VH-VL binders against Mitochondrial import inner membrane translocase subunit tim50 (timm50). Designs and how they scored, part 23

Target 1, 142 residues: Mitochondrial import inner membrane translocase subunit tim50 (timm50), of Dictyostelium discoideum (Social amoeba) (q55c70r191to332)
Amino acid sequence: PGGKKYTLVIDIDALTEITKTSKYPTLYKRAGLDFFLDHLRKDYEIYLYFNGNIPQNKYEQLQFKIDTNGKYFTGLLYPETGIKERNQFSKKIEMLDRDPSKVIFIDAASPYDHPNVINIGKFKSNSKDKLLIELLPVLESF
Short names: E, the ipSAE of ESMFold2; O, the ipSAE of OpenDDE; V2, 0.75 times the mean of E and O plus 0.25 times the DockQ between their complexes.

## First folded at step 21 (VH-VL; framework fv_enfortumab)

Design x01 (from w02 with heavy chain Y106F; at its last look DockQ between E and O 0.76; V2 from the best seeds 0.68)
Fold by ESMFold2, look of step 21:
Structure x01 (fold): chain C 142 residues (1-142), chain A 121 residues (1-121), chain B 107 residues (1-107)
Amino acid sequence: as target 1 above (142 residues)
Amino acid sequence: EVQLVESGGGLVQPGGSLRLSCAASGFTFSSYHMNWVRQAPGKGLEWVSWISYSGSYTYYADSVKGRFTISRDNAKNSLSLQMNSLRDEDTAVYYCARETTDWDSFGMDVWGQGTTVTVSS
Amino acid sequence: DIQMTQSPSSVSASVGDRVTITCRASQGIYSWLAWYQQKPGKAPKFLIYAASSRQSGVPSRFSGSGSGTDFTLTISSLQPEDFATYYCLQYNRFPYTFGGGTKVEIK
């Protein structure tokens, strides 16, 4: 284990939007992203979850755009880890040696009932919100 | 001219070790992921290992995991493959290949000529 | 690991023929599949990425299609220089895996 009580898994689509309108796509960060991750990394092991439509050879480049100094994320997860089943959190983490009941998933998918999931929807760069900052008190209360 | 040149192949007994090298020239080496791909005599291509452009991430085929180690020295434009505990089935021509890192593309677009590793039965 | 099943293992064809080569993945790989051409004694040549995108300089007679688990390389009108062995490669997840190859031979 990483020596922390809880593990946070965050879908990349909850944190960013990548526009695919050019050869050099732009990654847009959700408001408060850096503050959110920097505060939580002290109490949580944080994993970045990549959805299945991103090939694994792009993970370092995406991680670098979000976490340039390598200080936020403990590691990376993706669909083959079994974290989702039929678009829902399965509590199974094949590559992570953690109690699944202590894993919290911040999901971008359509809302569904699960005690370990906080659904905040897919970030769209044409909208403003403070949801990441508003989640801090909730996550700090564990 | 973009060029990759492998070296270090040879004859070795089962259980032995070899270190392959790949010298890169004519391009910014640190901007490319690197691969080792092998081909046994009369057989198809088998991917062996990959190392990211920065060297921070490495991956291996299951057949070589724990026995082979890929590394790169971006200051010297060199790629290496340390091969330990060699087996008969490791006999092959070993190619190094650069892999594009452009966001919207993929390809092992430049390959070396290969170096031959022969493991006695 | 993702297994790639490539078929046929060989095909005999004449210049001008349409040749179709298939690859099937053991699990979904979206469109993250590439095609390579190899002639004897030479390193492979890169043809197609993302299932259907041709690399610069690749003739338009080469086309790729498919997504998920089923993929096809088509040579619409075979030319003398196309007699070679063709390989698919999945790059969705490590380890990368090649198909077994398809040897295209002259009749």
Scores: ipSAE 0.672, ipTM 0.895, lowest interface PAE 0.7, mean pLDDT 87
Fold by OpenDDE, look of step 21:
Structure x01 (fold): chain C 142 residues (1-142), chain A 121 residues (1-121), chain B 107 residues (1-107)
Amino acid sequence: as target 1 above (142 residues)
Amino acid sequence: EVQLVESGGGLVQPGGSLRLSCAASGFTFSSYHMNWVRQAPGKGLEWVSWISYSGSYTYYADSVKGRFTISRDNAKNSLSLQMNSLRDEDTAVYYCARETTDWDSFGMDVWGQGTTVTVSS
Amino acid sequence: DIQMTQSPSSVSASVGDRVTITCRASQGIYSWLAWYQQKPGKAPKFLIYAASSRQSGVPSRFSGSGSGTDFTLTISSLQPEDFATYYCLQYNRFPYTFGGGTKVEIK
């Protein structure tokens, strides 16, 4: 399909925090995000997943803030109408014409357990974690 | 003055084609998402199509999907709607509408005066 | 698609009356709802965004409330210039969908 071995779907809340300062939003990137995405794009087809609380009309602008040069993300994913939280993973996979066994979802908050789902928690800008850097060797080992 | 002006409306037979245009002025057109919204005679508002500020993303109502094509020329401050395979139910006043760019607000804050499309044999 | 059910379809009221219009979404749309006012032969006018925020220049007698699936537009004291048709719009997901409209008529 895209010439990549695996497909990686990443929740935007796992990568960034979007806050509002005055009338303007500020997007904070999780530590090591650019490094993380740059390394994984060699073997992974990477999709950015937007949660249901973000209007679709904001997707392009948010993607631009994260991936200004369009270097990392192959495309965007978002909830379809009627999707329930408990079935999000399977529904997300169905959005892609890919082998489900080769799709990995990095989630910010998972209501379910699945071998293809890796939860790294919702990112907060006041936190100092190394989760992306720690996750990179794991994803590269697949 | 911020302004949108639609044109291209007219009478067309079923199965025919028509191209609507919307000329923008008074603002940075390339910074705004744009919409087409229509209103059949004596009926309510119906969203027709959306195009992102760059033109990279487009969305359509199911009623027009596959028949209508939204496009924009940011260099000319122009929005277009190519309408093919027109049907009687496409008869309406067609508005172009600008979305706000503010992150703390959303809305179609600027509208054109509308252009009338009549599909009839 | 997200359906927006607006009620009532019409309401007769007098100047000074409190008018309430309801919009119900077929699924949760958080607060991504807008309200518009339209007068005959004119384009719609933007009133409320994010369910409860007034657009600049909109009189304080207009207020919006609600989240999730149920939303309300309230005109606390109807004025002569308020007789018009009102529409809700969800902009959470594409396709955008309008409510069926509510015509506020003079009693």
Scores: ipSAE 0.631, ipTM 0.877, lowest interface PAE 0.9, mean pLDDT 92
ESMFold2 (binder alone), look of step 21: mean pLDDT 93; pTM 0.950

Design x02 (from w02 with heavy chain T101L; at its last look DockQ between E and O 0.68; V2 from the best seeds 0.69)
Fold by OpenDDE, look of step 21:
Parts: sequence; structure tokens; C-alpha cells
Structure x02 (fold): chain C 142 residues (1-142), chain A 121 residues (1-121), chain B 107 residues (1-107)
Amino acid sequence: as target 1 above (142 residues)
Amino acid sequence: EVQLVESGGGLVQPGGSLRLSCAASGFTFSSYHMNWVRQAPGKGLEWVSWISYSGSYTYYADSVKGRFTISRDNAKNSLSLQMNSLRDEDTAVYYCARETLDWDSYGMDVWGQGTTVTVSS
Amino acid sequence: DIQMTQSPSSVSASVGDRVTITCRASQGIYSWLAWYQQKPGKAPKFLIYAASSRQSGVPSRFSGSGSGTDFTLTISSLQPEDFATYYCLQYNRFPYTFGGGTKVEIK
């Protein structure tokens, strides 16, 4: 599995805001995102998770906007048809052939508490936060 | 003028193969996701296959998965559909269709005239 | 897969009539739906994106509504050129799926 110690699954809404205010959508990155991903990719296999609100036909373009050089993300994850209302954490883990105890989810909105789930809230471009930078030492300590 | 033109349709026996082509003109072909959609005689529309603008991602209907292959040549503004192991139920008019780029008016906005594939003994 | 149930399969109407076509998705597809018009021997024509924008050249008598699982195409006053077959399409998830179609024919 790539030789990485852990698997990190990150909700796109936790990392970015996608606006549809214009004809073409604009993607805003959370502060410190590139730094955050660049440091974590050493020890983590990182997957970008798309929630059901984003159509699959946009995944490639959105991934490109976040990771233009394909340096950070190992792959993409998304809800399969008919499973949107089920336990999100369990389903996300099941999407990967990985040890569940070594899978960590960074979620924008978690409906439940789980030791492997870290909720950092949905990102808004007008907000000023340091959540990614503050989270980095925690993830590096594992 | 924005245009898509299908070709390659014809009569083929069951188990046979056929390659459809779609020639694009009048727009930046490499920027658009493309689709194949078919319509059996007297029936409704059925989505067949999708390919991303770069060609890196493809998707297929279960009815054609493993038998059909979608591809594109952005340098030649061309879309293709390789159809193998053809069946009677594959008989249809095949359309190539472009997806819009904007999000406020999203859909398949440009279609070819269609090319007819007939699978029969 | 997401199933799209379109109703009615056919409708007989007269010029000037209000025509309503419905599509129901087997699961929530948000607003990722499009409506198409097809006339005999012709390729489908893109009409409306969800409940929002009509394509350029589409008359104002065509309107779309709905979100989630239930969507509606309305022709407020049917015109002679509107007799055709209409389809909905979801593109939220692959595989894309069309509705079964609704044939609007002369009464």
C-alpha cells in the first residue's frame, strides 16, 4: 500500500470552498493547505473525498485545481450510489483495502464521534483560521 | 460552427466488431467531456459511455462494460467507440454528445446527427 | 445505480394546453438533472438545466423545477412545434441515467 504508515482521507469541503456564483466555479484553498499536504504525504497515503453534492464528472478538474502536479493525493474517494445515508466513516473505510485502525478521516461535518475522525469544519473562504497548521503537529505525532 | 459528426455505423453480425468515430469542429475539443448515447429503434435514450476532457477517466454502462472502449485523440479532435462482441440489443443509433463547461447551464449541449449500428444475423 | 422514473410515458394534448412531465430519482441527485427534447429522426436537444437556466433559444414557456428526487418540466402553453418526446437525465453519478421518456402527441 505505497509504503505509507497511515491512510488519510480528507473531505474536500474541509480543505476548500467551491463557489458557483459565476458561470465558472471558483475553488478557494484553506490557509496552509499546500504546506499541510506536502508535509503529511511523507507518512500518509492521502485520499481526497468528494461528498455527494459534487457530481463525478467534476472530480478530475477539482483535483487538478487542488493538486495540479498530482503530488499530494494517491486517489479519490466518494460515496457510491445508494449509500449516502449510511455510516459515512464505516463506508469510507470500506472503500479502501486498508487497516481501519490506521485510517484517519478529516471531515467537514461528522454526524458521529469516532477516534479516527477529526472534524475541522467546513471551510469558508472569508474565514481566517489556522486549523490545518494546528492539526499538522497532531498528525505528525502519530 | 460547433459541430459533431459521427461515422462508422453499419451492419454487423452478432459477435462482430465495429469502431465508431466522432469528429469535432468549431470548439476546443480538449476542454470538453464527451459521451456516447444510443437509441434503439422505437426506444428511449441510453447513456453508453463517458470520457473526461483529458481522456484519463472513462465510465461505461453495465450493458457494454468489458465490450466497448471509449477513447479520444485531442490532437485530431476525434472521439471513438470500439465495440466488440456485439449483440442484437446493441442495435441503435449512436450519438456523440458534448457536455457543457459552465455549471449554471450544465448538460449535453451539442450532439451529432447519429450513426446507425445494426447487429443482425 | 440511480433509477429515473419518468411520467407519464405519453400525453395527448392540444395547442395551448399546459403540459407537466415528472422525473423521480431513486435517490437524491441534488440539482444535477437536465431535460431534453427529441423530434423523430433528430438528435436530442438540450432544453433546461434542473430548475434554473434554459438554453439559448428555448422559449420561456418551458420551465423546470425541483431538487433532490422530484423534478418537473412544464410547458405552460403547448405550441405546434412542441410535439415531441422529452427525456430527463441525471448526471450526479455514473452511470448516467435517462428517464424513460414522455411522448407529447396531438390530441
Scores: ipSAE 0.753, ipTM 0.897, lowest interface PAE 0.7, mean pLDDT 91
Fold by ESMFold2, look of step 21:
Structure x02 (fold): chain C 142 residues (1-142), chain A 121 residues (1-121), chain B 107 residues (1-107)
Amino acid sequence: as target 1 above (142 residues)
Amino acid sequence: EVQLVESGGGLVQPGGSLRLSCAASGFTFSSYHMNWVRQAPGKGLEWVSWISYSGSYTYYADSVKGRFTISRDNAKNSLSLQMNSLRDEDTAVYYCARETLDWDSYGMDVWGQGTTVTVSS
Amino acid sequence: DIQMTQSPSSVSASVGDRVTITCRASQGIYSWLAWYQQKPGKAPKFLIYAASSRQSGVPSRFSGSGSGTDFTLTISSLQPEDFATYYCLQYNRFPYTFGGGTKVEIK
């Protein structure tokens, strides 16, 4: 049933950086990631969005690295699910069975001119970064 | 020795049901995704279904969705395909195949020898 | 669903010939394409992953190339054991889809 007030869709590149320098690449978490997700799951259902050239058969492994105990994410989304178009959200937000005005997208790729999209840039693992923690007051203002 | 052995094939009338099994040995079964792939007589390969290493995710070809159910029992090293509402176009040799989890590679690297399903009235 | 169109359906060739097989995807699949070899009465054998990477133990005469929608398998100098049917498989998105196959047979 959910019962949550809002839906948050978060680009994996806003939360992590994945390096592919070996057979077993390293996933680096953005500072404050666990605090951010644990705090927001009280009032948000949260979806992890895959926007890169990651084959679908890797999604469960990546989800496990971010959410080992399965407590953060309601589900996984990707481009073919229709949630995102080049210049706006898909008009078919109804495939999430949610009010579009209560779906917020945290984007890493490029700035969209849309009221429900918050672009915080792609995380780079060597950066000095407090952006997830600084975003909390904005998301709590709903 | 790594092995996959299919069983449960046979002759069935249209509308009937069969349950295929795949017994795995010689490797850590729970460390591989699993697939069913079929091949109709004289035809090419057709991917049928996939189940993730943990069993948490399943996917199906459109031609079988709603009629076939893939499942696995990691404690018993077994994969199953429940096939309902069978049709003549489901006649094929059915293979099970393990799929590697390697990040930088992919492969259905070990296959069974297949089990034959014949749907005929 | 992603349709894979494989060509040619068959090719007659002699030992030593260069053989080229192509696959075209109905939409972009990046490099997430594999190639398989199958001989009559046998299960398929895995050859190439990620469009161009050879599986361990696959002879260097097999090479793959391409990205996006257009992909090629090349056998640089055909050997007697290479007469078989070859399939491409896209694994970018479910459902996985095979190409229709290319039978390589003796001239």
Scores: ipSAE 0.637, ipTM 0.882, lowest interface PAE 0.9, mean pLDDT 85
ESMFold2 (binder alone), look of step 21: mean pLDDT 93; pTM 0.949

Design x03 (from w02 with heavy chain D104N; at its last read DockQ between E and O 0.71; V2 from the best seeds 0.72)
Fold by OpenDDE, last read:
Structure x03 (fold): chain C 142 residues (1-142), chain A 121 residues (1-121), chain B 107 residues (1-107)
Amino acid sequence: as target 1 above (142 residues)
Amino acid sequence: EVQLVESGGGLVQPGGSLRLSCAASGFTFSSYHMNWVRQAPGKGLEWVSWISYSGSYTYYADSVKGRFTISRDNAKNSLSLQMNSLRDEDTAVYYCARETTDWNSYGMDVWGQGTTVTVSS
Amino acid sequence: DIQMTQSPSSVSASVGDRVTITCRASQGIYSWLAWYQQKPGKAPKFLIYAASSRQSGVPSRFSGSGSGTDFTLTISSLQPEDFATYYCLQYNRFPYTFGGGTKVEIK
């Protein structure tokens, strides 16, 4: 599986807040995001998931704002891939063509029953949380 | 003045190939997503292909997948559409169109005059 | 794929009439829709984005409304220069899809 031990799928809403207040989209990063992604990419194949409210023509621009050098993300996922059902990551993760026991989802949705999902909530720029930094040791311990 | 100018249209036999070009001027071409849209005689508009500002991502209508290739040269302010295995139903006026960068006013705000492609034996 | 059903296909109207054109998406597209005007032998012209942004030079008699799946273009008082064909286009998902068009003809 790409030479990485694990697969990580992250909902963009868990990592960033995107606003349309300006001519160009403004993207706010959750604290420690760069550090988080840089460390995890060593052992994780990382995918960025976009919700349906984000048009596909915005994917590259938004990805670039997070991963300017293109070193963090292996690929992009979106609703049409079937990875989410009713705004929750599917329990049928065979579609990823990865070992289900080595797939981890980081979701922004309200907590729900899923053995592979870590819910960290939707990020808002007024938050002072350090959830990514706190989560990193856990993900590195797997 | 902001403008797009298509060229390369013409008469071609079924199974033939044609390369369309779109020359952009008056704006920073590399900052804009670009489209090809076509219109068969007496018919409606049909989206054909899309290419991101950098050229890294492309999308195609099912009707042209595997036959058409969209590309761009940002250094030359040029958009291209390579059309292979042309069919009669590909006969149309082909427009290149720029997408806005404004999220609050999104659409294809600049269009070329169009270039005519006729596929006929 | 997202299908855009545009109605009516054609409408006959007189100067001063109120004209309403509707586009329905097969699934929710939020506000990612645009309206275009096309006159014979000319390229389409961008009119309105969703329900908020009217392009520069577009008369105030043109207005857009709607979100989700149902969208409407309204010409409050049809003028002679408004006789044309109008199209909606969704930008939410690829492939982009146009409505079938609405030809506004003089009665």
Scores: ipSAE 0.877, ipTM 0.938, lowest interface PAE 0.5, mean pLDDT 95
Fold by ESMFold2, look of step 21:
Structure x03 (fold): chain C 142 residues (1-142), chain A 121 residues (1-121), chain B 107 residues (1-107)
Amino acid sequence: as target 1 above (142 residues)
Amino acid sequence: EVQLVESGGGLVQPGGSLRLSCAASGFTFSSYHMNWVRQAPGKGLEWVSWISYSGSYTYYADSVKGRFTISRDNAKNSLSLQMNSLRDEDTAVYYCARETTDWNSYGMDVWGQGTTVTVSS
Amino acid sequence: DIQMTQSPSSVSASVGDRVTITCRASQGIYSWLAWYQQKPGKAPKFLIYAASSRQSGVPSRFSGSGSGTDFTLTISSLQPEDFATYYCLQYNRFPYTFGGGTKVEIK
């Protein structure tokens, strides 16, 4: 799909924190986010996953803040697309017309045991971890 | 003053076409999503179509998919609805409405006066 | 598509009455529901967003509640200007869908 061998689905909470206490919320990017996405888009098609408490009419504004030039994301996913059931990666639903073994989900929720899920936790803007950069060698080894 | 003014309604035969326009003034048009909403005589409101503030995303009600096309020109502060293959059930007053893009709120807070489309043989 | 079932279809009421209108979604929509008021020959007027948040300038006798699939609009003491048709709208996912409307009439 799009000529790339693997598909990456990334929870927006693994990449960013949004302050929801103001009329004009600020989106904070996890350290290394732009380098991470720009590096991986060469060999991965990348989907941004929205958590369920975001109405669809906000998606373009959030996508624009992360990917201003439309370079990173192939598309958007959200709970109704069926990639997760009861907060776990679903094996029951065809979701992207892709080989499921080549779909990797980078999750922000609590860890659970699934071969296609890499859980790096929710990003909090008061932290400066290197988890995205540390993940690059793993994703490049596929 | 903030205004939306629809035009282009009229009488058309089934299978015909019309193009509705909505002229916006008194606000920053490119900062708002836009909607078309219709109301058949004596009936309730039916959402028809939506276009994002940038024009990059469009969505349609199932009843009009493939027949209607929403578009906007942010330089000219105008919204359009191209209506093809019109049917009797498309007879309605058509409203354009701006939709707020504020993070913590939602609302189609300003509506036009409506323009009437009548599809009749 | 998310279907919105609104009830009752109409209600006859007197000034001062408490009026309750309900909407039910065919699937969960969190709190992404709005309420609109419409008088004959006029465009709809925006009342409530996010199920319970009142738009500026809307009288306090209007209140909304609910989340998930079940939502309610309450007019605590009906006034002469409140005789109108009321609609809910879900905006969680496209296509947006209105409820069928509730006509509030003079008894």
Scores: ipSAE 0.655, ipTM 0.890, lowest interface PAE 0.8, mean pLDDT 86
ESMFold2 (binder alone), look of step 21: mean pLDDT 93; pTM 0.949
OpenDDE, look of step 21: ipSAE 0.783; ipTM 0.909
ESMFold2, fold request of step 26: ipSAE 0.591, 0.616, 0.599; ipTM 0.867, 0.881, 0.875
ESMFold2 (binder alone), fold request of step 26: mean pLDDT 92, 93, 93; pTM 0.940, 0.951, 0.944
OpenDDE, fold request of step 26: ipSAE 0.867, 0.871, 0.808; ipTM 0.935, 0.937, 0.914
ESMFold2, last read: ipSAE 0.584, 0.579, 0.557; ipTM 0.869, 0.869, 0.854
ESMFold2 (binder alone), last read: mean pLDDT 92, 93, 92; pTM 0.942, 0.946, 0.944
OpenDDE, last read: ipSAE 0.870, 0.862; ipTM 0.935, 0.933

Design x04 (from w02 with heavy chain T100L; at its last look DockQ between E and O 0.66; V2 from the best seeds 0.66)
Fold by ESMFold2, look of step 21:
Parts: structure tokens; sequence; C-alpha cells
Structure x04 (fold): chain C 142 residues (1-142), chain A 121 residues (1-121), chain B 107 residues (1-107)
């Protein structure tokens, strides 16, 4: 651990949308993404979560497009790491060596009713929402 | 022209070590993931190891984990496989293969000629 | 690890025949499956990715299908140059795993 108060796990679909219509797709960042991550990293260890429909050989390319200078993310997580299982927020992920009660998950998938899960929906690149910025007061009050 | 050339194969005793090298030319080496794939005589293909284009991530088949180490030197356009604690079942032709990093595709599209490793007791 | 079961192990066929090769994954891999062709004494040649997408320069007689756990490579009308061994590869998760291979040989 880095001595920080909480761990934040963020589904990549809450932060970005990647178009699938070209050989060289465009990654669109949710409004306020860089500001959001830069402010939270002072108090949070931040992990990027990859959903199960992305093959593992694409993870580094996606991470680089979001965090080009390697300053936001402590690490990467994916479905086999077990942080979400069968409608339960899992305690099986020993890799983090964290108390699950101090892990906040920002989810993009269908709603999951758990005190430590905040669902903000998938980002759509045709949207100009400010949800990431609106979350800052909540996450900074912990 | 695009080429991959393996070297460093040979005859070793069980428990011995070898270092395989793969020299890349004709393309931007640092833009591709790299693989080692092996094929025992008369047998099918077996994936051995993978290293990401930057070298930041590596993965291994369970049969070689802890014994083999993949590495790359992007400044020298070279890929390496350090093989320790060799066993009879490691006898194979070893191929290096570049892997496409295209966003919407996948493939090990260029392969070397292979280098033969024989582990005999 | 994800095991890939490929069948049949060999097929005897004539030029012009339709050949079907199957791979089954031990767990779901979505569509993250590739197909390779290998001729004796040569390195493998890449044919298909994402279960059904042909690589540039691959003839249209090669087609792939399937998702989840069951996948098929079809050669709609065999040509003389298609006699080879074919392998599937799952690339959803590391370690990558090949199927056992299917040798397509002349009848």
Amino acid sequence: as target 1 above (142 residues)
Amino acid sequence: EVQLVESGGGLVQPGGSLRLSCAASGFTFSSYHMNWVRQAPGKGLEWVSWISYSGSYTYYADSVKGRFTISRDNAKNSLSLQMNSLRDEDTAVYYCARELTDWDSYGMDVWGQGTTVTVSS
Amino acid sequence: DIQMTQSPSSVSASVGDRVTITCRASQGIYSWLAWYQQKPGKAPKFLIYAASSRQSGVPSRFSGSGSGTDFTLTISSLQPEDFATYYCLQYNRFPYTFGGGTKVEIK
C-alpha cells in the first residue's frame, strides 16, 4: 500500500469511450478526466479496471492513452482478479492486500447495489456530462 | 525487408541453460509485441512467452514459468529468451514472432525461421 | 488456463471439398480467437482474428465463425495450396493457448 486512506477502482468505460469503426480508433475522454484523476491521486491509490470483453493484449495501449506519463494509476485490474463476483463485492483479491471496506469502485456497468460502488454509467463520446467533476466533493470528503 | 532471425539454439544437458536471441530488422521493433512459440518434433504449436511492445509486461506458459525469462532491447532491435533448468520436454524448434498492435486486429504476422533446442540425457 | 480442444486431428480431402475445423475453449473467450496455417518446414501463417475477421491477403474461401466457447474454420472449396496443418489460438487471456492442430491432407 502507499499509505493513502482509500483505494479507488475505476471501470475504463466510466472514463472513456473507444470508437470501433476504424483500424486506428479514437479514444474519447470523459469531461474532466485528467483533472479528476490528478486531484484524486493525492489521497487515493487508483486502479484501472478492464471489463471482460477487452482482450488482455490491449491493456497497455489503453492505459497509455489515458495515463501517458504513468502518474495516475497504481495498477490494473480485470474480471479474473475477482473484485466483482456474482452480485457480491468480492474479498478474494489478495493482490491488492486491502480491506474491501476501503475500496471504492466506480462502475460503468448495470447498477450494483453496494455501499462501496458508485455507478455513473458508461461514458458516451456524444455526451458532455460533468459527472466526474461532480463526484470530486464526494470522494474528497472521505 | 521485414525479418526476424533467431539464434542461440543447440544441444544442452538437462538442468542446463541457453539464451536464445531474435534479431529484428526492416520494421519499427518497439511498435510490436513479441512472442516465443515452440514446436516439439512432430507436435503442434505451443505458446511460450510474450512481452509487450514497451517491455513493461511479460507473460509465460505455466510449463516454463520461473525457468524462462523473456526480455527485449528496443534500442538494439533484439528479443531474448533466457532458458534455465532445461528439461527433456523443452526440446523443440523455437520461433520468435512479432504480434500486431493494431487497435482493431490481432496476429503474429511475421515469424523467424526457428532455432532448434535439444535437451538430451 | 484456457484449454483449446481442436477437432478433428486430421482430415483427408480432395481439391474442391468443403472442410470444417472446430475449436472448443474450456471457458468463454468472447470472440478472441485466431486461426493459423502451417506448411511442413515453415513458420505458421496468420489467417483469421476475432473469430471471423480475415487478415489482409487471405482468400475469401477461408471463413471463421463462433463466439463464446465454440469456433469453426471453414474452407469452402479446397485449393492445392490449402493442404496444411491449421491451429486455433485463444488470445483473450494469458497464457495464450493453441489448439492441438488439424492436418488437412490430400485424399
Scores: ipSAE 0.626, ipTM 0.883, lowest interface PAE 0.8, mean pLDDT 85
Fold by OpenDDE, look of step 21:
Structure x04 (fold): chain C 142 residues (1-142), chain A 121 residues (1-121), chain B 107 residues (1-107)
Amino acid sequence: as target 1 above (142 residues)
Amino acid sequence: EVQLVESGGGLVQPGGSLRLSCAASGFTFSSYHMNWVRQAPGKGLEWVSWISYSGSYTYYADSVKGRFTISRDNAKNSLSLQMNSLRDEDTAVYYCARELTDWDSYGMDVWGQGTTVTVSS
Amino acid sequence: DIQMTQSPSSVSASVGDRVTITCRASQGIYSWLAWYQQKPGKAPKFLIYAASSRQSGVPSRFSGSGSGTDFTLTISSLQPEDFATYYCLQYNRFPYTFGGGTKVEIK
């Protein structure tokens, strides 16, 4: 599994906001995102998770906007075809052939509490926060 | 003029192989996702395969997975479909179609004229 | 896979008639649906994307509506050139899936 100790799965809504400004959409990055990903990629295998409302044909373009050089993300994850009423954490983990105990989810909205799930809320471009920078020491301590 | 032109269709026996090609012109080929869509005689449309603009991602219908391979050469403005282990049910007109890549727009807006593949003993 | 159920399979109509075609998705696809028109011996023609947005050059008598699982294509006043087969397509998830088609034929 790439020689990384842990696997990090991050919801795109936790990292970015995609809004349509005037005629064209704009992708806003959460403060400290590049720094955050650059530091964590040493020990983490990082996956970008897309919400169900984003069509798959846009995934590559979105990934490119966030990680232009393909430096941070090992791969992309998304909901399986079909709506299933399941625990989100379990469903997401099942998408990976990894030890569940070593998978960490950074979620924009979690309906449940789980030790492997860290909710940092959906990012809004008009908000100022330091959540990624504050989270970095925690993830590095694992 | 924006245009797609398929070629490579023909008659082949079951178990045989065939390679379809689609030549693109009149637009920046490397900026568009591409599709293969087929239509059996007297039947509806069936999506076959998809390839991203860079060629980094591909998807297939279950009916052709493991047998068909989609590829593209952006330098030559060419799309291909390698079809192996052909079956009678693969008999169809095969279309190549580009997808709009505008952020706020989508659709297979340009289609080729189609090329006919007939699988028969 | 997402199944697209298109209805009716065929409809007989006259010039000037209002024609309605429906597609139902087996699961929510938001607004990621497109409509196509196909005439015999020809490639499909792109009509509408994102449920309701017409492609350039498509007459205003064609309109789309719907979101989630239920979608509708409406031809407000059928013209002679509109007799054809129509298909819906979901492009929310792979595999892409077409509806079964609706043949609009002369009454």
Scores: ipSAE 0.690, ipTM 0.888, lowest interface PAE 0.8, mean pLDDT 91
ESMFold2 (binder alone), look of step 21: mean pLDDT 93; pTM 0.950

